# VHH binders against Flagellar brake protein YcgR (ycgR), part 46

Target 1, 263 residues: Flagellar brake protein YcgR (ycgR), of Thauera aminoaromatica (c4kar8)
Amino acid sequence: MAELSTPSPASPAPLDGGRGDELEKFTLRGARQILQLLQDLITHRGLITAHTGGGHSFMTAVLKVDEERGRVVLDPSPDPQANRRALAAPRLTCVTQLDGIRIQFPLVGLGEGQDKGRPALFAPLPAEMLRLQRREFYRLQVPLAHELSCLLKAEDLARKPVEVSARVIDIGAGGVAVVVPTGAAEFVIGGTLPACRLALPDGEPIELDLEVRNLNRQTQRNGTEQLRVGLRFAALPRAADTRIQRYIFKTERALNAKARGGL

## First folded at step 7 (VHH)

Design E29 (from D29 with T28I; framework vhh_7pa5_2)
Fold by OpenDDE, second read of step 8:
Structure E29 (fold): chain B 263 residues (1-263), chain A 121 residues (1-121)
Amino acid sequence: as target 1 above (263 residues)
Amino acid sequence: QVQLVESGGGMVQPGGSLRLSCAASGFIFSSYAMSWVRRAPGKGPEWVSTISGYGGSTSYADSVKGRFTISRDNAKNTLYLQMNSLKPEDTALYYCARDLDYWESGTFDIWGQGTQVTVSS
């Protein structure tokens, strides 16, 4: 009986360190702001996915903020193994949403104990909390099964026009990240790729202009080098925006349902 | 519509076991702590047990500690109470209740209709 290893939910890609300056605007470091946001999570009963590393996570919630002791109280997992992993992890990455805003924060120094005679997890208050508005910064990791692609109108080294079919790996309201074979085209940061075509599962491809925002070379496990290209939507028609948002919403819902043990 | 429906009650002999269930609907079940409360004839309500939203934290009244186990299946929106080593003193109407604050006991806003548990020789 082959234990169907439930594919570990893809660890949220570490927020690429290169966006450090842009992320700073959305990072809360003030003690008062952090406390308020944690209280808001409590008030709204915000469900939190706590990532322990290695593709493992568990669902939790902030139960209490202990200002006197400078700690947050979390709901432990009903799975003892998840709790053990959490306690062994040098860092938890907590992800949640409040009013459509993605919230991410690290917890370091997790411990177990009891609060008022009830089992709980404890951690020092986070030093920082990231608030990302969905519309601007949220990126959906595209399931491989969806096979989203973007036809890029680019140039080669000789400035000859080339068309490159790129796999979309993440998508947001503001743009897409794609992967292309190394050498398939030359990309210039800040350059515009006109009349590209984004293929969504729900209909005809969307024609749009894309701006190259970042380039990252990645070596795959098999030794093959790929280029990850971050692309911004330069001009997106309203109808296209609606379609993209619908896709993201639908996909997120499906992923969340699956994560909750739903079919 | 927000609803809680208890089941699994019955008559058992002393030392017997029962498993109660509570089906929840009309709200995000995992977002709320859930509790069992019982009411014996001629007595006031007695808190029995509470479980946190994701089931990682549980608490029990001293009267049932070591004999009762509260659990939940969030995928099925169901709360459970396994009752072992039942005593005549456990005879009561058992209610499931939604708890608005896991940390502050007694903040129940929704109740089921109850299921009768009778322990008699």
Scores: ipSAE 0.187, ipTM 0.661, lowest interface PAE 2.6, mean pLDDT 87
Fold by ESMFold2-Fast, scan of step 7:
Structure E29 (fold): chain B 263 residues (1-263), chain A 121 residues (1-121)
Amino acid sequence: as target 1 above (263 residues)
Amino acid sequence: QVQLVESGGGMVQPGGSLRLSCAASGFIFSSYAMSWVRRAPGKGPEWVSTISGYGGSTSYADSVKGRFTISRDNAKNTLYLQMNSLKPEDTALYYCARDLDYWESGTFDIWGQGTQVTVSS
């Protein structure tokens, strides 16, 4: 039987086959390119969401690339259960972004130990990394200070209507990612949430229909569990699209200016 | 507790048909996209097909479009792959997988053990 604890007999890369053929042109396989990209993630203090299976994930970061030993050193979760799930998993699927470009890569053979006397996780360097440079894959990480929220019209486990105010953690031309408390509502990948309200700074909330794209239960760095929901804009009026793009542009410009100033 | 169990594989002649099933348990099946992935002898894994949570959206690898149909029965927590006009090149171990991301990328986290399909004269 297949279980989360069962070693993956041949975990296919998402890049193989028809969908994989479409993504092949965005795949990095050169050792130099992989090392440089991992180093860029260290330099920019990039946070990585590591998906461990069973809808579970945790926040991590690359602490170090050990080129001599061919391995990467990762920041362990403060939640011991998340670390146990990661060590038991056949693979981690690591997702992050750099300058609005989605980066995704697998890690196989995760181990634990110490780096300079501190707990650490390590894995062999990935043989490939996906770098998606498509407009629909560009995601702006929403500054916490902006307090962006989306009021979702969803259902509970008994299919009764419920309204959930969710924090928006990233936004792009094609959708948003939000976080909600575990158990606040039930979501279905491919299901439509009608008449949700996206609150941007400066102006009335935008009413729009959202489609559920992905679901991830995520252990935060403080050990708290949250549900991360990826939502696609199902029907976006031109005026709403313009407002969202203006917000993304202005925020990116402001963040770029701060980065140049060393802030 | 959480598991996927495939069935329906076997030996079939070119041009024949098979229907694969995947029984899911231990999670809310209807909340997740589901995929079929195969591994042929001497080849890497190949994504075959994905279906959304309610079954309203499907996608297929170019190699199987028009011949394979993915479907699901959420009341029975079961995923299906109807394979028609089978070719020797379809010979592979077929895996059922839970997909966390339907539109942006295939992020597979739970896998079945696989069921063997052999197409041979």
Scores: ipSAE 0.053, ipTM 0.588, lowest interface PAE 6.1, mean pLDDT 81

Design E3 (from D29 with A33L; framework vhh_7pa5_2)
Fold by ESMFold2-Fast, scan of step 7:
Structure E3 (fold): chain B 263 residues (1-263), chain A 121 residues (1-121)
Amino acid sequence: as target 1 above (263 residues)
Amino acid sequence: QVQLVESGGGMVQPGGSLRLSCAASGFTFSSYLMSWVRRAPGKGPEWVSTISGYGGSTSYADSVKGRFTISRDNAKNTLYLQMNSLKPEDTALYYCARDLDYWESGTFDIWGQGTQVTVSS
């Protein structure tokens, strides 16, 4: 039986254990704010990716908020395995976006039943919701044709130094996301990778220090895994910052020109 | 204004073909992963397919692999889904979605209105 597939099975990001307090200012804990945000998701038909752990997820939506019983009603997955996995999970991590705003919240104590004669999943109202403005964290999706790479200086399982050439998936003012084969190196959230080399299309590689911000294990269709690593520019020289910003600006301009100019 | 507008749905017989289109406006289309997601009557949403910004990478749900082909024309800001060998189980409302964050499996920023596909038996 085929699992309900999402484009890239993922753990909730960011997985920044050492920087959890950075997200506190974006976390809603007021009951009225939480109810309003859930209602906005219903009104705008916000589709939610619900992560059940172990790299598994399914798509759902909030159908209604039952304030009287303190519960949310969710659309079950068309995949029975995904629903069984969700019901067995101690926690769902729900992730969605609304008007460029990233919204993330936990659901605990999931149950199943019916709502107005239709199958439904039920969970208590979340105690907190993350609302993160995506524009502040904008990242340019790197065109595959640019073949932008970053040579990472890391350690393997035996703590031996290794160099890993990683493909850059996205890049922003604050960092990059890269993809490496699972097991190529060990990464610790909050750890620093010194003297890495970012290769831009024009010019020599940029030498810079990167801090590991998040890790996401992506399972390929054949069962092999890739690791997606979010890396922050820990200390960026002015010349390097200028080159990175110029790359982002030039690439956005070229993409905008193609979109408006017809090719 | 950021908008996605789907078209090309309709009624077909099993074994038939349809091509869905999604016209994008208000953003740099080629900078984003684009996806198709469907919702069958009385069922939750199901991810169908994703394509990278320049079309160099594609992925498909197991239920449609070998039958559906996702493609894009960045000069026209248009996403396509070619659906072949259609089955009654493919009956659903099909949505075009902008996949803003490549790390977040199935997390989508902008959704279109949807286009209805009905495969009669």
Scores: ipSAE 0.000, ipTM 0.362, lowest interface PAE 10.9, mean pLDDT 78
Fold by OpenDDE, second read of step 8:
Structure E3 (fold): chain B 263 residues (1-263), chain A 121 residues (1-121)
Amino acid sequence: as target 1 above (263 residues)
Amino acid sequence: QVQLVESGGGMVQPGGSLRLSCAASGFTFSSYLMSWVRRAPGKGPEWVSTISGYGGSTSYADSVKGRFTISRDNAKNTLYLQMNSLKPEDTALYYCARDLDYWESGTFDIWGQGTQVTVSS
């Protein structure tokens, strides 16, 4: 009976370091704002994932804000081991969402006690809370071995039509993320790329229109810059949708099997 | 409006079975991981199970592994939890939750009001 090792929740990847300056715009440091946000979490009964480090986390919720004592009250884990890890951790990273906004905040100085006769965790109020409006959608990370590609019909700086073969790095029901060499084409957020071709392993490429939704420049370890382009499916034929869904399902199953120690 | 509505809870004897349902609306259901979370009286919330957008991947807490089965019908925008061999320790309010993080389940942005499951002799 292979113990399905619960994949150790990878420490939330540091929020892609948008330049420290951009993160500041989304960071709440005001005491009143922090209190209000915590109250909102209470009101909405928000579930919080508290990361304790080392790939460990537990589910919690804010039960109460004690303004007089300057502390937040949290639900303990039903797992005593998780609570021990939490108490031993120098810092908790709490992650949640409210109204589609990702919220992240640190807690330092965690203690245990009782609130109204019930076990509870206590921490000083966070000094800062990060609010990020990024709508994250589930997307399958495409295995490198699958070599999914998308032929993009784009324009260069001179507005001359160019075709760019882009590697697909993730795929979902609503679109794909691709990587292209920097300077390969000019992309405009909100722009449409018509008659592109998505290559899936199971057959002929799918012709589709794509809408540019986001652009992110990335520097590779080797110093080479690449552009990550988030693309939305503007219109998918039913047959294409079925193919994409099938691919995602099969790939997910295979990845899951592998993760479980299967071939 | 984005909404999750749980149903199927009730009272059952130890060893019994229940099937929970969660109806999703207001978003593209297949585009999200979905999870079940439970909260027992006097205890903090506990993750129970997660299923990928297209159902190709599932995960379970050790406490429910082999007894519970998570599934989904994307055509019906519905999440399910089949619970077999129920124990008194499974008594809890069960929530369905929309999960945003693939493979690292635990970031929920939407959840329902919950459905009560009570296992008692």
Scores: ipSAE 0.210, ipTM 0.652, lowest interface PAE 2.0, mean pLDDT 85

Design E30 (from D29 with T28Y; framework vhh_7pa5_2)
Fold by ESMFold2-Fast, scan of step 7:
Structure E30 (fold): chain B 263 residues (1-263), chain A 121 residues (1-121)
Amino acid sequence: as target 1 above (263 residues)
Amino acid sequence: QVQLVESGGGMVQPGGSLRLSCAASGFYFSSYAMSWVRRAPGKGPEWVSTISGYGGSTSYADSVKGRFTISRDNAKNTLYLQMNSLKPEDTALYYCARDLDYWESGTFDIWGQGTQVTVSS
């Protein structure tokens, strides 16, 4: 039996499965590349946030790649309910970062068992992995001591204007993530929040138009619900971009100094 | 309470058309981006298309661009996928998914049961 062979195009084949050319060119689909990246996650002890659905996630890590069985072995959550959500989910979305490079990949067909006598989760090797280094994808975890906030110009359930002070939990060149009390406002992915004010520690609030990028409802350890909102900077002014970048670099330097001298 | 229910799948010949629907309930439909994701036999899930909460922005996988159109009716809490010029490679189970992030594929938290599309000559 001979398989039908199609001649290669003169130019590279068009991209498939991405949200457009910009993301697809950073998507790894080769088995060897995927295996190497998973091994890099093991070597660097990369912590992974696994999104299980319903706004729920848990922290995990790749413990091992089982090439013979074509599967990855993951560290289970200490929370049994998080593990049950993961096993029930049709797909896990795994997100991590290595040296400023965003890594994202799906896992489907999750099972549980044991690795070397200890509980473990396992899934077939992912068919694809996103590996993307972009300025707007880098996120600095904002230290709690900085009390960085953003005053949001949003809408309530009746679409009436409301102002909400939200705590900034991470910040990058492309946007911020904030936490909002449950019920404080309604957010629409793709909607614009005009004239919001970002309060940095060292000056007057920066007035910015923000676009709602993502929503995640999280249950805290005490059972309290909170809404995490990802916001993209729209038409960022040069002076604002400069001040945001200075805050990020200064904070990174301080955190790196603390990490080196810390223990 | 929170549910997504797909319909409109079926069998069609290459070059044919199908329109998929997804009925959403139990959440504020217009607040979320919505996506179509497909799973072909023996393959992992492939993202197909996403639409923003208000419907003003759409994106497509390159394999379906120009052939498929995503749309939504927020008054009816319904998502649609119009599929034209269908190819055998489009054969898959098609899922409706609530997308937590319009600009970043794979942050889905709620899925439907899927509707089967078979394209064969």
Scores: ipSAE 0.015, ipTM 0.487, lowest interface PAE 7.6, mean pLDDT 79
Fold by OpenDDE, second read of step 8:
Structure E30 (fold): chain B 263 residues (1-263), chain A 121 residues (1-121)
Amino acid sequence: as target 1 above (263 residues)
Amino acid sequence: QVQLVESGGGMVQPGGSLRLSCAASGFYFSSYAMSWVRRAPGKGPEWVSTISGYGGSTSYADSVKGRFTISRDNAKNTLYLQMNSLKPEDTALYYCARDLDYWESGTFDIWGQGTQVTVSS
């Protein structure tokens, strides 16, 4: 019985450097600000998903900020294997939410030890913390099992209308990222794709206009090239917005429950 | 309503084992450290063990170290205490408690009603 290794949810792609300028506005680099935010996480008992790479993650929390030693104290996983992966990882990507705001921060130099005789993980204070205040910037990594798709109305090289079924890889309040085969259509950054159809699991597809915001060519492990297309919702009806938000919320809740040792 | 309900207590012979359970409700269980505290007749409360929110960190009183194991199932909102090699001096009412601070332990805000453990020949 081949244990179908459930593909570990893809580590949130490093925030593509290209959004660098916009993300900079939401990046905290001040020592005091970072300390305050970490303290707020402690105070509010913020649960953190720590991504170790390779699609692996574990649930943790900031237990303490040690200002004197310049380190954070994290709750270890009850799974020794998760802790081993964490310690072996060159970088942890920590993701959490506080007051509806997504917070993301890297931890480098993770170590294990004891604090007051209790097992703990230690890391130097993060150099930066991303606080995404705008819901529009939050992107849910879509589980592969959900098989979200978007029918794109695009043009080919000859400017002939073509329809391309694209897999949705992430979704937020402001748009979607999709993957398409290379050469399936021609996309122009800033261009509008009218009357596209986003398929959600909960009902009929949503018709919407999409604006191309970014293009990224990706080579898969098998050598196949795919085009990742970042799309903004150009015009989204209120009802559609509500459905999208509901989907995101429901999915996040389910993922978090699973991560906590639930189903 | 926030509630803790202990179970699993009983009478055992010296050297025996018991497993206590504490069912939690009315709060986000995984967000809190949980503790076991016991009270023997004529004695004050004694801290027994604490476990962090996700169960990766545990601590024990010296009197129970190596014999007792604290664990939790966050999916079931349940705290456990496996007690092995029980001694007459372990006889007490055992309480489950919500701990507000795992590192600065001793701040318990919610308690169960307790479950009686009696170790006698």
Scores: ipSAE 0.203, ipTM 0.670, lowest interface PAE 2.1, mean pLDDT 87

Design E31 (from D29 with T28S; framework vhh_7pa5_2)
Fold by ESMFold2-Fast, scan of step 7:
Structure E31 (fold): chain B 263 residues (1-263), chain A 121 residues (1-121)
Amino acid sequence: as target 1 above (263 residues)
Amino acid sequence: QVQLVESGGGMVQPGGSLRLSCAASGFSFSSYAMSWVRRAPGKGPEWVSTISGYGGSTSYADSVKGRFTISRDNAKNTLYLQMNSLKPEDTALYYCARDLDYWESGTFDIWGQGTQVTVSS
């Protein structure tokens, strides 16, 4: 029996500029600074995840910068469908790291051609690049023994309210990753889940608003399906932020790790 | 000094198996998600698999699901990739990569020199 193409797992959404001034102080807009960062990515062979929208992404790298034509040359995906999606996308969001610094930048007006007889993708130089230290994007892998959970307030397919208890697998300053049974609720990338409740080991559950950033399907060994959901903290009260950072710091220390989340 | 060193590559016939290893040093290994990334000659890099810091969660590219298994031994600071039912299209340099976030495959800041896997008859 022939099968239809199975959907690929949704790729993680990059940090978006919807934080306004929170990210502005980390944004580079100087032409020389942008060129220097791109050159550093070339020198260190920085692997880049390029998000094309709709949960789709592919891996690439900056091959060179054409300063006279004002453009970058990128390695295409080995997947022809990923390249077609990229060329059709109004914007690529590129995410990479260099020595513990998260780098993110947009590319608009992607085209295709050849470089040294090999297929290549071309785009105008980005007008801005975001750079964040590890602290801003670090995520703690939650020990299974902690049984960390988050009660999600979501909607079913008929847009009726539903509450789903989800296991927290990752937690950081910016959000959590959780696992839910497939079909328990409908999740839309960019959608907001209001008044969810995060249960930490110490104290009362924390009430917070979460934004859906990414989705990934997983089939368990027994044939049951799970959905992995990346959730961003839409806004955090100071008390909630303090408790989350305390949990991260305390857990890191217990795991004999450096106190990355505490700085 | 942070370092990742891959090994275990080689030549195999289609349908064969290989196990890749990656030795990590210079950082708290269990605090990071780890990934395998491959690059075929003349092609861009392709993410293959990711494992969370304590091994409780794994994810795979659709092209390798059911054939490859990622695992880790935190006591030995070592990452593994068991590759079964190998196909000619699996021919590539395989890189071990440090990933700070299970969900953000491709946000890698450290990777090794790679180990060559060649699948041919």
Scores: ipSAE 0.000, ipTM 0.374, lowest interface PAE 10.7, mean pLDDT 78

Design E32 (from D29 with Y32W; framework vhh_7pa5_2)
Fold by ESMFold2-Fast, scan of step 7:
Structure E32 (fold): chain B 263 residues (1-263), chain A 121 residues (1-121)
Amino acid sequence: as target 1 above (263 residues)
Amino acid sequence: QVQLVESGGGMVQPGGSLRLSCAASGFTFSSWAMSWVRRAPGKGPEWVSTISGYGGSTSYADSVKGRFTISRDNAKNTLYLQMNSLKPEDTALYYCARDLDYWESGTFDIWGQGTQVTVSS
C-alpha cells in the first residue's frame, strides 16, 4: 500500500511553515557518507540493536559492505527465533552508538545465506542514516557572571512591537534558551523574531533572526513565574557563527580547566 | 533496559481518528520531554509534536496543528497522540522519541520501533 502512495503535486509549502523537517538536518543521504559511516561501524565492531517490530530486537553488527552488489552483511543472532522474526519483518530499524553519536538506519529486504561458509544476514544498503552528534546540539550552561542577554524583537498581547531583554541560560551551535517574565511578550512556536541582538562579552551585539522552538512555564521556589523560551538561529551569518562558536569554546575550556584543577 | 514501545496504529479512512500510545520503561519518564516523529514512504523523518516532562508545554508541526493533540500520563509512563481529521498525507510510521532537550526539540537519543498509520479509502 505504501508503494501506491504518491505525494500530492500540490504547491510547495510556505517558506515560514514550521518545524516539519527538523530531523532532516541530521539525516545522511550521500552514498559516500553512508558507506564511510557503515565502514566505521565495521572497523570499531559497533554493536547494533536491530528492532524487528512488536517489541522484539536482537544484537547484531555489520560484518561487511558489498558496494558492488549494493548490500550489507550482518551478523545473525545466536537465537534462531530472533533471526526468523527478522526475516519475516518488512523492515529492521537499526540503532547503534559510536563515540557518543547516536546512529539509526532502516534495512528492508532482509535475506539469509552464508558469507565465507558462515551464516549471515544480507540487506540492501540503506538510502539514509540518521546521525545525532552530541556536539551539534551541545548546550553550554551560561555562567551567571557572564550576564549574557539577548534583546528580543517580539509582540505584546495587543500585537504591538516590543523589545524584551532576556537572560540567556544556555547556548549552542544551533540556538539559545532565554528566560523572560510571563506576560512580557507573546511567543508563537514556529514564529520568527527578526533582527534580535545577542550580547556576547567580547564586542558588539550580534544581530540575528531567531525561530521560537519551544516554551516552558516555570514557577521558581520564591513564587516568581518565568517563561523559558528555546530559540533557533535562522540563517546565521558566518561572522556571527564564528563569534558564537568562539564564545562556547572559550567558556567550555575555562569551565573544564576550573573543574579539573580544583582547590 | 531503556525502551519505548508504540501502539495504536492502523488503517483509517480520511476524516477518521486514531489514538497512539507509547509505553516507556527504564528511565524517569517525568524528567524528559517526549516527541512524536513520523516517516512517510520515500521521505525522511518529520517531527510532529513535543511535550515537556510535566506536560505544561506542547508544540506542534504546522501540518498537524489543530488536528493532533499530544499528552502524557506520568503515573503510567505513557505518551499519547490523539489524531483527528486524518488525511492521506498523514500516512506514515509513527515513532515515540525521548527528546534530549525540550529547548532544542527535534534532537533525540532514544527511539521506539514505530507504529504504522495508513489513511486511505
Scores: ipSAE 0.000, ipTM 0.140, lowest interface PAE 14.1, mean pLDDT 76
Fold by OpenDDE, second read of step 8:
Structure E32 (fold): chain B 263 residues (1-263), chain A 121 residues (1-121)
Amino acid sequence: as target 1 above (263 residues)
Amino acid sequence: QVQLVESGGGMVQPGGSLRLSCAASGFTFSSWAMSWVRRAPGKGPEWVSTISGYGGSTSYADSVKGRFTISRDNAKNTLYLQMNSLKPEDTALYYCARDLDYWESGTFDIWGQGTQVTVSS
């Protein structure tokens, strides 16, 4: 009886360090700002997904901010195993949303105890909190099963037009990240790729112009090199925007349902 | 419409067990701490138990500690109270209530109609 290893839900890819400068604009490091945001989460009863690593997570909430002790109080899991994993984890990655804004923050030094005689988890206040507006910065990791692709109209080293079919690995309202074989085309940061075609599962491909924003070489486990290309939507028709947003929301909902044990 | 509906009450002999249920509707159930409160005839309301939004934290009155267990199923929007080793002094109308603050217990904004528990030989 082969134990079907349920594919561990892909840990939200660490926000790739390369976007460091852009992320700084959305990172809160001020103590007052952090406290205020945590208080807002409490006030709005924001539900938090706490990732413990290894594809494991549990649902929690900030119950209290203890300013005197410099700590946050979290709702423990009803699952003792989840709590054990959380306590054993060197770092929790907490993800939530408030007013349509994605909030992400790390917690380190998690401990268990009691507050006013009630079981609780404790952690020092986060050193930083990331606020990302969904519309601009949220990136959905595209499930492999969806097989999203983008036909890139690019140039080779000789400036000859070439068409490259690229796999879409993440998508947001502002653009896509794709992977292409190394050497498939020459990409220039800031360059425009005109009349590309983004294939979504729900209908005809979307024709759009793409701007190259970043390039990252990645070596696969098998030793094959791939180029990750970050692409911005240069001019997206309103209808296309709606379709993209719909896809993202639908997919996110499905992923979340699956993560919650929903078929 | 925000609503709480209790069920599962009844008559039992001393030492018996009951399980109360409270069905919640009209709000995001998992976002709220929930409590059981009881009122015996001729007495004021008595807090019984509280559970946090995701059920990882629970608290009990000393009078019921070790005998009662509060739990919740957020997928079913239902709060439970397992009552074991029931005593005549547990006879009361049991209310489900939404708690405004899990840590500062005692502030409730929504109540059910209650379910009667009678423990008598």
Scores: ipSAE 0.276, ipTM 0.712, lowest interface PAE 2.2, mean pLDDT 87

